# Designs tried in a protein design chat: VH-VL binders against ABC transporter G family member 3 (ABCG3). Part 15

Target 1, 243 residues: ABC transporter G family member 3 (ABCG3), of Arabidopsis thaliana (Mouse-ear cress) (q9zuu9r114to356)
Amino acid sequence: IAWKDLTVTMKGKRKYSDKVVKSSNGYAFPGTMTVIMGPAKSGKSTLLRALAGRLPPSAKMYGEVFVNGSKSHMPYGSYGFVERETQLIGSLTVREFLYYSALLQLPGFLFQKRSVVEDAIQAMSLSDYANKLIGGHCYMKGLRSGERRRVSIARELVMRPHILFIDEPLYHLDSVSALLMMVTLKKLASMGCTLVFTIYQSSTEVFGLFDRICLLSNGNTLFFGETLACLQHFSNAGFPCPI
Short names: E, the ipSAE of ESMFold2; O, the ipSAE of OpenDDE; V2, 0.75 times the mean of E and O plus 0.25 times the DockQ between their complexes.

## First folded at step 13 (VH-VL; framework fv_tiragolumab)

Design m6 (at its last look DockQ between E and O 0.35; V2 from the best seeds 0.47)
Fold by OpenDDE, look of step 13:
Structure m6 (fold): chain C 243 residues (1-243), chain A 127 residues (1-127), chain B 113 residues (1-113)
Amino acid sequence: as target 1 above (243 residues)
Amino acid sequence: EVQLQQSGPGLVKPSQTLSLTCAISGDSVSSNSAAWNWIRQSPSRGLEWLGSTYYRSDWYNDYAVSVKGRITINPDTSKNQFSLQLNSVTPEDTAVFYCARESYPDFWSGTYSFDYWGQGTLVTVSS
Amino acid sequence: DIVMTQSPDSLAVSLGERATINCKSSQSVLYSSNNKNYLAWYQQKPGQPPNLLIYEASTRESGVPDRFSGSGSGTDFTLTISSLQAEDVAVYYCQQYYSEPFTFGPGTKVEIK
C-alpha cells in the first residue's frame, strides 16, 4: 500500500475545512509493520482510516492511495480494520465469538474449514483463552484488555486479510501486554500480512519491532521511513527523536 | 516423501459397516499443515469427497452431507493413521475409496487441495 | 454445493498437439481476500489414484511437466497440454476446494488420435 499527498479535511461544526491530515506520503511493504505515531489529535487515526477507505462521510480526502500499484480498490475481505474500541460479546467464549463472527463475514461459512477460527486464535496467541468467556470490563474473571484486543484482531483474521489496519493496538495496555501484542503482530507480518497501525507512544523495545514509521504532528508528517533511520533523521536536524 | 497406504476389506455385505484404514508415512496425522480426507470414486457418482479429519490444537471432522449420518473418520496418533467407517452400506456405496492428504501450507493461502493419495481400495457391497 | 462441469467428455488429440479441457463451476471459486482461485486439476490413469497437476487454477504441482498449464478465473477454467505426450493419456478432473463439500468435475478422457 502507498499513499501520495494524502490530505484529509473534516467538516466541523464551526470549521468546514479543517485539515486533519496534510499532504502525507508513505508506503507499507507486504509482510511488514508500518506504524503511524503521533500525539493525540495528530491525525494518525484519520490517516489510518483514509488508507483503509473508512473515513466518515464528513471527511473529504485528497491525494491518492495505491494498493499493489493500482488506485485504491480493496475488495471485501482483502483487508481488515480494527477499531480502537471494539464491542465484544462478553457472554461468549473467545472461540464462540470468533465462530459467530466468521459466520457473519463468510456467508454460510463456506470457504474455510471450521479451523479458520482456530487458526485465528493461534495467530493471536489466544489458545489458552479459547474456551474462556470474554466477559466485560466489570467481570473480574473476564479477559484482560490485552486479550480482548487480540480477540478483536482475531475477528478480522478469519477473513485472512493481506492488509490489516489497527487503530491503537496498544491502547490501555501495560508494557508487558504491549510487547506481547507487538510480538504477536510481528509474527503475523512475518507470515505475509501487511500491518499498518497507530500508536501514541511506545517503548524502545516495541519501537524496534517496527519496520517503518510515520510520525505525525498536527496533521504534518515529521518523518517517514525506516524505523532505524528515524533517530538519524532527527539527530541530523538537531532534534531529539519524538518517540 | 509422504505416502498413504490403505488397508481394509474389499467386500462388505449390505447394512454392514465399511471400514478402511489409511497409514501415513512421511507426515503426521496430527500435522497442523494437513487435513486427511476420504474420497470415493464410482462410475455413477464420479469422484466424491466424503470427509476429513485434521488437528488444529484440537481434532476436527468435516463430513459430506450425503454420508454425514453414516460416516466416521477417526485419527489414530499412536499408529499415525486414520480410518473410515461407513455404516449401513448399500450397493450404492460400492466404489473405489481413496485416502488423501489435503495440504494446508500457511495461514494465508489456505489449502492446496489433495496432493497425496492412497492407492485406492475397491469396496464392493454385495450379498 | 458447487457443481463442476467439464467439456468435452472426451478428447482425441494427436501426439505433439495441444489439448484443451474446460471446466466450469456453478459458483465462483475466486476468493476476494487473496484473489486466488481454489481450483485444482488432476490426472488419473487407469488403476491409479488421481494425481494433482495444478492448484490455485494455474500453479503447477511440483514435478509436473511445464506442458501442463492452468488458466481461468471465477467460474471458467482451462487445462492445457501444450504438446500431448503418450504418457498424458488419462482422465482429467477439475476440482473446487473453495467450499465444502469439495466437488469434482465428471472428468475428461484424453486419448491419442
Scores: ipSAE 0.431, ipTM 0.770, lowest interface PAE 1.3, mean pLDDT 91
Fold by ESMFold2, look of step 13:
Structure m6 (fold): chain C 243 residues (1-243), chain A 127 residues (1-127), chain B 113 residues (1-113)
Amino acid sequence: as target 1 above (243 residues)
Amino acid sequence: EVQLQQSGPGLVKPSQTLSLTCAISGDSVSSNSAAWNWIRQSPSRGLEWLGSTYYRSDWYNDYAVSVKGRITINPDTSKNQFSLQLNSVTPEDTAVFYCARESYPDFWSGTYSFDYWGQGTLVTVSS
Amino acid sequence: DIVMTQSPDSLAVSLGERATINCKSSQSVLYSSNNKNYLAWYQQKPGQPPNLLIYEASTRESGVPDRFSGSGSGTDFTLTISSLQAEDVAVYYCQQYYSEPFTFGPGTKVEIK
């Protein structure tokens, strides 16, 4: 995926500025992790949605988005998009939730549908939780936020997307859970899934796992490039890396 | 190389139970990469899928609606084989029965339909 | 039920000439999300089980000669034998594996003229 001169404006009385993303350029290589970083209101979620074709009706996109060199619109099911907060069905086990998603979404042999579910469970490190209830009701014990986040991602994997967009995969995770999530996502990318996701802040350990960084501030792309080049860029300019 | 070898009687009386066995070599009946199917072929119906058994964290079966309630497919991991039982047979069930492997190579690949077949067993239902 | 039809019922072709077999499904077997057709072709010689030739409408199974090719998408599919050999005398079946029940076409018998 690549984008060039990408500008997004928002319509509505609540918007002071009409531009949320300002002339952004970048790309993501197949099978890599590309992160969009920045503070709140930097435009990172808007950029993510623009790349995925998921902008709300009140938003307008200008510029170009390319997939494998073409402006082809990505079919809804050819990519995955994981919202910052997602609704899970707490009365189902992890395996049941994923299996019913596969039954509704996929054609083919029942064996293939089950196999895709089991592979998604394995890929998201959910094997120990597969037969546990998802939960999440006020009085019912269920999965913790890290496992719930991984279930949300696994559901999108059932569609076997080549590109997976994730809004804040580390949202509300403690440092141990956040590191596990990123190690899991890095392994997923190495298996051939292209990952593009947003992060507000990163620890040193987590930062080292990213392949490419798109750094945003107030809609402006401050840097785009490889992780090491990001550190060198800001160090050479005499400023500490803002990460 | 994967080979499927069928065995079982070729003549069954109406209202009795048809029983066939398929022995597997070169693969495992409990393989996560394969499902084990029964298919029949008759002049009146052509080729017809009957059902499957497979293992993914647990054993599962899938049966065609046309024979549901009469069919049972069981794995036998100790002998590396799987069986077909079809109850209450009629002359309409006369066919050549095949066992077949269905493959799931990996998460990103498609699946083959039926890549390896048994030799076939003609089962005649008559008095 | 997805009904599979084939044409012609029988086909006589001279050695070395092209044989073309058509298959039509009553419903699309293309899954747009992955752009794959859930359609297979089988060869069945007398007294033998079916043998898988093509899956995903156009992908040749290992060990299948290059003269066999599959084409088409959605509801209309074609198996082509570019240069018929004596060993290709058989009945050819198409099969959808998009949804249950997984149905087969009625077959096309290919003979040498």
Scores: ipSAE 0.599, ipTM 0.826, lowest interface PAE 1.6, mean pLDDT 82
ESMFold2 (binder alone), look of step 13: mean pLDDT 91; pTM 0.937

## First folded at step 14 (VH-VL; framework fv_tiragolumab)

Design p1 (from m1 with heavy chain T111I; at its last look DockQ between E and O 0.93; V2 from the best seeds 0.00; counts 0 for: pae E 3.1 > 2)
Fold by ESMFold2, look of step 14:
Structure p1 (fold): chain C 243 residues (1-243), chain A 127 residues (1-127), chain B 113 residues (1-113)
Amino acid sequence: as target 1 above (243 residues)
Amino acid sequence: EVQLQQSGPGLVKPSQTLSLTCAISGDSVSSNSAAWNWIRQSPSRGLEWLGNTYYRSDWYNDYAVSVKGRITINPDTSKNQFSLQLNSVTPEDTAVFYCARESYTDFWSDIYSFDYWGQGTLVTVSS
Amino acid sequence: DIVMTQSPDSLAVSLGERATINCKSSQSVLYSSNNKNYLAWYQQKPGQPPNLLIYWASTRESGVPDRFSGSGSGTDFTLTISSLQAEDVAVYYCQQYYSDPFTFGPGTKVEIK
């Protein structure tokens, strides 16, 4: 995936008037993790949605988005998009929840659908939780936020996307859960999934796992490049990397 | 490399139980990347899938509606084989029965349908 | 259930000539997410079990000669044998693996004229 001179405007009261993403350029290689970082209202979620073709009706996109060298809209179901907050069905086990998703969305026999579910469980490091209820049961407490977040991502993996867009995968996670999430996503990328996701801020340990960084502020791209180049860029200028 | 070897009687009387066995070499009946199927072939019905057994964290069976209630397919991990039992047979159940492997390789590859087949067993239902 | 039909029921072709077998499904077997057709072709020679020939409508299984090719999309599919050989005398079946239960066509017998 690549983008060039990508600009997104939002409908004001009566017209499109406010640029929330301003002439952004970047790319993501297959099987890598590309992160969009920035503070609140920097335009990172808007950029993510623009790349995924998921902009709301109140937004208008200018510029070019290329998928495998072609300017084309991705077909429904050919990519995954994980929202910041996802409603799970707490009365189901993790395996049951994912199996229902597979039944509704995939072709093939039940064996094929169960195989995809087991792959998603393994990919998101959910094996120890697969038979546990997601939540809301009298005798069993539900999953914690890190596990619930991984279930949300696993549900999108059931659709077998090669490109996965994730809005704030570390949202409301403690430092241990955040590190486990990022290690898990790094492994997922190594298996062939292209990841593009947003992060508000990261620890030094998590930062080292990213392949490429797009740093946003007020709709402007302050940096785009490899992780090491990002650190060197700000170090050479005499400033710590803002991350 | 994978081989499926069938065994069982070729003649069964009406109302009795048809029982066949398929032995697996080069793969495991408990493989998480394969399902083990029974398919029959007759002039009147052509090729007809009957059901399967497979292991994905637990053992599962899927059975064709046409034979559900009469069919049982069981794995035997100690002998690396799986069986077919079809109860209350009639002459309409006369067919060549095949066992077959269905495989699944990884998240990004779609399954190949039936890639390995047993040699076939003609089972005649006659009094 | 997806009903599979084939035409012709029987086909006689001279050695070295082209044989064409058609298969039609009662509903599409194309999955839009990956743009693949979940359609397979099998060859069954007398006294033998069926053997997988082609999957994904057009991809040859390993060891299958180049003279076999598959084409088509959605509901209409074709198996072509570009230069019929004596060993190609068999019954050919199409099969969908898009949805439960997967189903087979009735078969097309190919013989030498």
Scores: ipSAE 0.403, ipTM 0.687, lowest interface PAE 3.1, mean pLDDT 81
Fold by OpenDDE, look of step 14:
Structure p1 (fold): chain C 243 residues (1-243), chain A 127 residues (1-127), chain B 113 residues (1-113)
Amino acid sequence: as target 1 above (243 residues)
Amino acid sequence: EVQLQQSGPGLVKPSQTLSLTCAISGDSVSSNSAAWNWIRQSPSRGLEWLGNTYYRSDWYNDYAVSVKGRITINPDTSKNQFSLQLNSVTPEDTAVFYCARESYTDFWSDIYSFDYWGQGTLVTVSS
Amino acid sequence: DIVMTQSPDSLAVSLGERATINCKSSQSVLYSSNNKNYLAWYQQKPGQPPNLLIYWASTRESGVPDRFSGSGSGTDFTLTISSLQAEDVAVYYCQQYYSDPFTFGPGTKVEIK
């Protein structure tokens, strides 16, 4: 995936400008992790949505998004998108939840659907939790936030997307859970899934797992490139690492 | 190389139970990359899928509605084989029965259909 | 259930000539997300089990000669033998695996004219 001169305007989003993303450029190679980092209201989520073709109707996008070198809209199912907040069915086990998702969305016999579900469970390191009740709401015992997030990602993986967009995968995660999540995602990327996700901030350990970084501030792209290049870029400029 | 070898009687009386076995070589009945199926073929009904057994963190069976309630497919991990039992057979159940493997390769490549078959067993239901 | 039909019921073709077999599904077996058709073709010779020729509508199974090709999408599919050989005399079946239960076509008998 690649984007060129991507600008997103959204009415009422900002006090002085409707431009939420300003002329952003970047790309993500297959099987790699590209992170969009920035503070709150930097436009990172908007950029992610723009890349995924999931901008709200109130938004206008300018520029171009390329998939496999073609200016095309990704068809439904070809990519996954995980929202920052997703609703899970607490009364189901992880396996059941994913299985029902497969039943509703996938073709094939039950064998095929179950196979995909198991792969998704494994990919998201949920094997130990496969038979656990998701919980939440009125349920006292349930999955932790990190596990719940992995379940949300697994749900999208059931569709076997080649590109997966994740908004704030580390949201409300402690340092350990955050690292685990990134390690899990890194493995997923190594399996051939292209990952693009947003992060507010990260530890040094997590930062090191990224292949490329897009730094946003007030809609402006401060940096885009390889992770190591980012460190060098700011170091050379006399600025500390934005981590 | 994967091979499926079928065994069982070729003659069954009406109302009795048809029993067949399919021995697997070159693969495992508990493989997480395969489902083990029974299919029958007759001039009147053509090729008809009957059911399967497979292991995905647990054992599962899928059965065709046409034989549901009469069919049982069981794996035998100790012998690396799976069996077919069809109860209360009638002359309409007369057919050549095949065991077959359905393969699931990986997450991205999905599956294709039946790639390996047994040699077939003609089962005649007659008094 | 998805009902599979084939045409013709039988086909006599001279050696070296093209044989064309058609298969239709009662509903689409195309999955929009991956743009794949969940359709397979089998060859069955007398006294033998079906042998997988084509899967995903157009992908040849390993070892299958190049003269065999599959085409089509959605509900209409075609198996083509570009140059019929003596060993190609058989009954050919299409099969969908888009939804349970798996269903087969009635078969098309290919003979030498």
Scores: ipSAE 0.820, ipTM 0.913, lowest interface PAE 0.6, mean pLDDT 93
ESMFold2 (binder alone), look of step 14: mean pLDDT 91; pTM 0.927

Design p2 (from m1 with light chain Y98H; at its last look DockQ between E and O 0.65; V2 from the best seeds 0.68)
Fold by ESMFold2, look of step 15:
Structure p2 (fold): chain C 243 residues (1-243), chain A 127 residues (1-127), chain B 113 residues (1-113)
Amino acid sequence: as target 1 above (243 residues)
Amino acid sequence: EVQLQQSGPGLVKPSQTLSLTCAISGDSVSSNSAAWNWIRQSPSRGLEWLGNTYYRSDWYNDYAVSVKGRITINPDTSKNQFSLQLNSVTPEDTAVFYCARESYTDFWSDTYSFDYWGQGTLVTVSS
Amino acid sequence: DIVMTQSPDSLAVSLGERATINCKSSQSVLYSSNNKNYLAWYQQKPGQPPNLLIYWASTRESGVPDRFSGSGSGTDFTLTISSLQAEDVAVYYCQQYHSDPFTFGPGTKVEIK
């Protein structure tokens, strides 16, 4: 996926339109992790949605998005998009939730659907939790936030997207859970899924796992490039790399 | 080089249980990459998928609605076989029965067919 | 269950001429996300199990002669044998594998006239 001169304006409740993303350029290579980093209101979620074709009706996009060198739009279902919050059904086990999701959304043989679900469980490091109730309603003890987040990603993964957009995969995670999430996502990318996701901020340990970084501030792209080049770029300019 | 060899009686009386066995060579009935199916063929109904058995972290069965409640398909890992039992048969159950393998290649691939079939067993339901 | 129908029930075609078999499903077998029709065609000769000819509605299985072709989308599909050969005398079935349980058409018997 690549984008060129991508600008997004929002025609909200104000009488003047805002530019939320301003002339952004970038790309993501197949099977890699590309992260969009920035503080709140930097435009990172809007850029992610623009790349995925998920902009609300109140938003207007200018510029170009290319998929495999083509200006074609991605067909519905050829990509995955994971919101910050995904509705989980606490009375189901992880395996049940994913299998019923596959039954509702996928064509094909039941054995294939079962097998895709089991492979998704393994890919998202959920094997030890597969037969546990998701929980999280009333007083029911359930999965921790890290496991719940991985379940929400696995739900999209069963659709077998080759590119997966994730809005804030580390949101509400403690530092240990966040590191485990990123290690898991790195392994997923190495198995053939292209990942593009947003991050508010990261630790030094997590930062080292990213393949490519798009830094945003107030809609502007401050840096785009490989992780090591990001560190060197800011060091050469006399500024510490953003957290 | 997977081979499926069917066995079982070709004549069954009405109201009794039809029982067939499919022996597997070149693969395992407990393979994470295969499902083991029964399909029947008659002049009145044509080809009809009946159900399967397979292992993915646990044993599962899927059965066609048309025979649900009468059908049982079980693996036998010690003999590397799987069976069909169809209860309360009537003359309308007379058919050629096939066992067949369905393979799962990988996460990204779609299955589109059965790749190996048994030789077929004609089962006649009559007194 | 998705009901599959075929027409005609049988046909006789002169050697070397075109044979056309139609198949209709009661529901669409097209999955818009991958733009594939989950439809297969099988050939069955006497005393043998069905043999796959076409999958994804139009993709020829390995080893299947070029004279076999599939077309159609959604609910209406066609198998065409462009130049009928003696070995093509068989019963031909369409099958959907979009929704479980997968179902077969009733078959079309093809004979030499």
Scores: ipSAE 0.648, ipTM 0.841, lowest interface PAE 1.3, mean pLDDT 83
Fold by OpenDDE, look of step 14:
Parts: sequence; C-alpha cells; structure tokens
Structure p2 (fold): chain C 243 residues (1-243), chain A 127 residues (1-127), chain B 113 residues (1-113)
Amino acid sequence: as target 1 above (243 residues)
Amino acid sequence: EVQLQQSGPGLVKPSQTLSLTCAISGDSVSSNSAAWNWIRQSPSRGLEWLGNTYYRSDWYNDYAVSVKGRITINPDTSKNQFSLQLNSVTPEDTAVFYCARESYTDFWSDTYSFDYWGQGTLVTVSS
Amino acid sequence: DIVMTQSPDSLAVSLGERATINCKSSQSVLYSSNNKNYLAWYQQKPGQPPNLLIYWASTRESGVPDRFSGSGSGTDFTLTISSLQAEDVAVYYCQQYHSDPFTFGPGTKVEIK
C-alpha cells in the first residue's frame, strides 16, 4: 500500500476547510509493520481511515492511495479494519465468537471454517483463552483488555486479510500487554500480513519492533521512513526521538 | 507418502449396520491440516459426500443430511485410522465407499478438496 | 445444496485431439474476498478412486500433466485436455467445495474415437 499527497478535510459549516491530514506520503510493504504515530488529534486515526477507505461521510480525501501499484481498489474482505473500540459478545467464548464470524463470512465446509478460526486464535496468541468467556468490562471472569483487543483483531483476521488496519492496538494496555501485542503482531506480519496501525506512544522495546514510522503532528507528517532512520533523523536535527 | 487403506465387509443385510475402516499412513488422523472423509459412489446417486472427522483442538464430525441420524464416523488415534458406521441400511445404500483426505495447509491458501483416496470398498446391501 | 451439472455426458475424441468438458454450478463458487473458485476436477479410471486433477478451478495438482487445464469462474467451468492420450480415457468429475455439503457433478465419460 502507498499513499501520495494524501489530504483529508472535514466538513464544517457547508465547506471542507479543516484539514486534518495535510499532504501525507508513505507506503507499507507486504508483511511489514508500519506505525502511524502522533499525539492526540494529530490526524493519525484519520490517516489510517483514509488508507482503509473508511473515512466518514463528513470527510473529503485528496491525493491517491495505491494498492499493489493500482489506485485504491481493495475488494471486500481483502483488508481488515479494527476500530479502537469494538463490541464483543460477552456471552460467547473466544472460539465461539470467532466461529460465528467464520460461519457468516467464509466459504467452505465447516472444517475449513474451524481451521481458519483455530489459526486466528493461534495467530493472536489466544490459545489459552479459546474456551474462556469473553465477558464484559465488569465481568471478573472475563477477558482482560489485552485479550479483548486480541480477540477483536482475531475477528478481522478470520477473513484472512492481506492488509490489516488497526486503530490504537495498544489502547488501555499496560506495558507488558503492549509488548505482547506487538510481538504477536510482528509474528503476524512475518506470516505475510501487512499491518498498518496507529499509536499514541510506545516504549523503546515496542518502538524497535516497527519497520516503518509515520510521525504525525497537527496533520503534518514530520517523518516517514524506517524506524532506525527516525532516530537518526531527529538526532541529526538536535531533537530527541519522539518515542 | 499418504496412503489410505480400506477394510470391511462387502455384503450387508438390510436393516443391519455397515462398517468400514480406513487406515492412514503418512499422516495422522489427528492432524490439524486434514479432514478425513467418507464418500460413496453409485450409478443412481453418483459421488456423494457422507461425512468427516477431524481434530481442531477438539474432535468434530460433519455429516451429510441424507445420512444424518444413521451415520457415525469415529477416529482411532491409537491405530491411526477412522471408521464409518451406517445403520439401518437398505438396498439404496449399495455403493462403492471411499475414504478420502481433505487438506488444509495454509491460512491464506485454504483447502483444495480431496487429494488422497482409499482404494474403495463395494458394499452390497442384499438379503 | 449447490447442484453440479456437466456436459456432455460422454465424449469421444481422437487421439491427439482436444477434449473439452463443461461444468456448471447452480450457485457461484467464487469467493470475492480472495477471488478464488472453490472448484475441483477429478479423473476416475475403472476400478480406481477419483484422482484429483485441478483445484481452485485452474491449479493443477502435483504430477498432473500439462495437457490438463481448468478454466472458468463463478458458475461455468471447463476442463480441457489439449491432446488426448490413451491413458486419459476415464470419467471426469467436477466438485464444488464452496458451500456445505460438498457436491459432485454427474461425470463425463471420455473415450477414444
């Protein structure tokens, strides 16, 4: 996936005058992790949505998004998008929940669907939780936030997307859970899934797992490139890396 | 190389139970990358899928509606085989029965149907 | 259930000539997300089980000669033998694995003219 001069404006008072993303350029190679990083209201979520073709009707996009060298044409099911907050069915186990999704969306016989579900469970390191009730936020016996987030990702993964967009995968996760999430996603990328996700901030350890970084501030792309190059870029400029 | 070897009687009386066994070599009945199926073939009904057994963190069976209620497919991990049991047979159940493997190899590529078959067993239902 | 049909019922072709077998599904076996057709072709010789030739409508199984090819998408599919050989005398079946239950075509008998 690649984007060129991507600008997103939001509608206000009958016109699109508020630029949320300003002329952003970047790309994500297959099987890699590209992170869009920035503070709150930096435009990172908007950029992610723009790349995924998930902008709200109140938004207008300028520029171009390319998938495999062609203008943005991602067929349904070829990509996944995980919202920051997703609704899960608390009364189901993780396996049941994912299986339900498979039944509704996948072709093939039952064993094929079950196989996909099991692979998704494994991919998201949910094997120990497969038979656990998802529960609600107030359920003492329910899944923790980290596991819930991984279940949300697994749900999209059941569709076997080649590109997976994730808005704030580390949202409300502690340091340990955050690292686990990124390690899990790194492995997923190594299996050939292209990951593009947004992050507010990360630890040094998590930062080191990214392949490329798009740093946003107030809609502007301050940096795009390889993770190591980011450190050098800011170091050379006399600024600490905004990790 | 994967091989499926069938065994069982070729003659069954009406209302009795048809029983066949398929021995697996070169793969495991509990493989996470395979489903083990029974298919029958007759001039009147052609090739007809009957059901399967497979292991995905648990044992599962899928059965065709046409034989559901009469069919049981069981794995035997100790012998690395799986069996077919069809109850209350009638002459209409006369067919050549095949065991077959369906592979699931890759998360992204999915499956590609039945790649290995048993030699087939003609089962005649007659008084 | 998805109903599979084939045409012709039987086909006599001279050695070295092209044989064409058609298969039709009552419903599309194309999955839009991966753009794959969940269709397979089998060859069955007398006294033998079916042998997988083609899967995903057009992908040859390992060991299958190049003269065998599959084409088509959605509901209409074709198996082509570019140059019929003596060993190709058999009944050929299409099969869908898109939806439960798996269903087979009635078969097409290929003979030498």
Scores: ipSAE 0.824, ipTM 0.912, lowest interface PAE 0.5, mean pLDDT 93
ESMFold2, look of step 14: ipSAE 0.584; ipTM 0.808
ESMFold2 (binder alone), look of step 14: mean pLDDT 92; pTM 0.940
ESMFold2 (binder alone), look of step 15: mean pLDDT 92; pTM 0.940
OpenDDE, look of step 15: ipSAE 0.725; ipTM 0.872

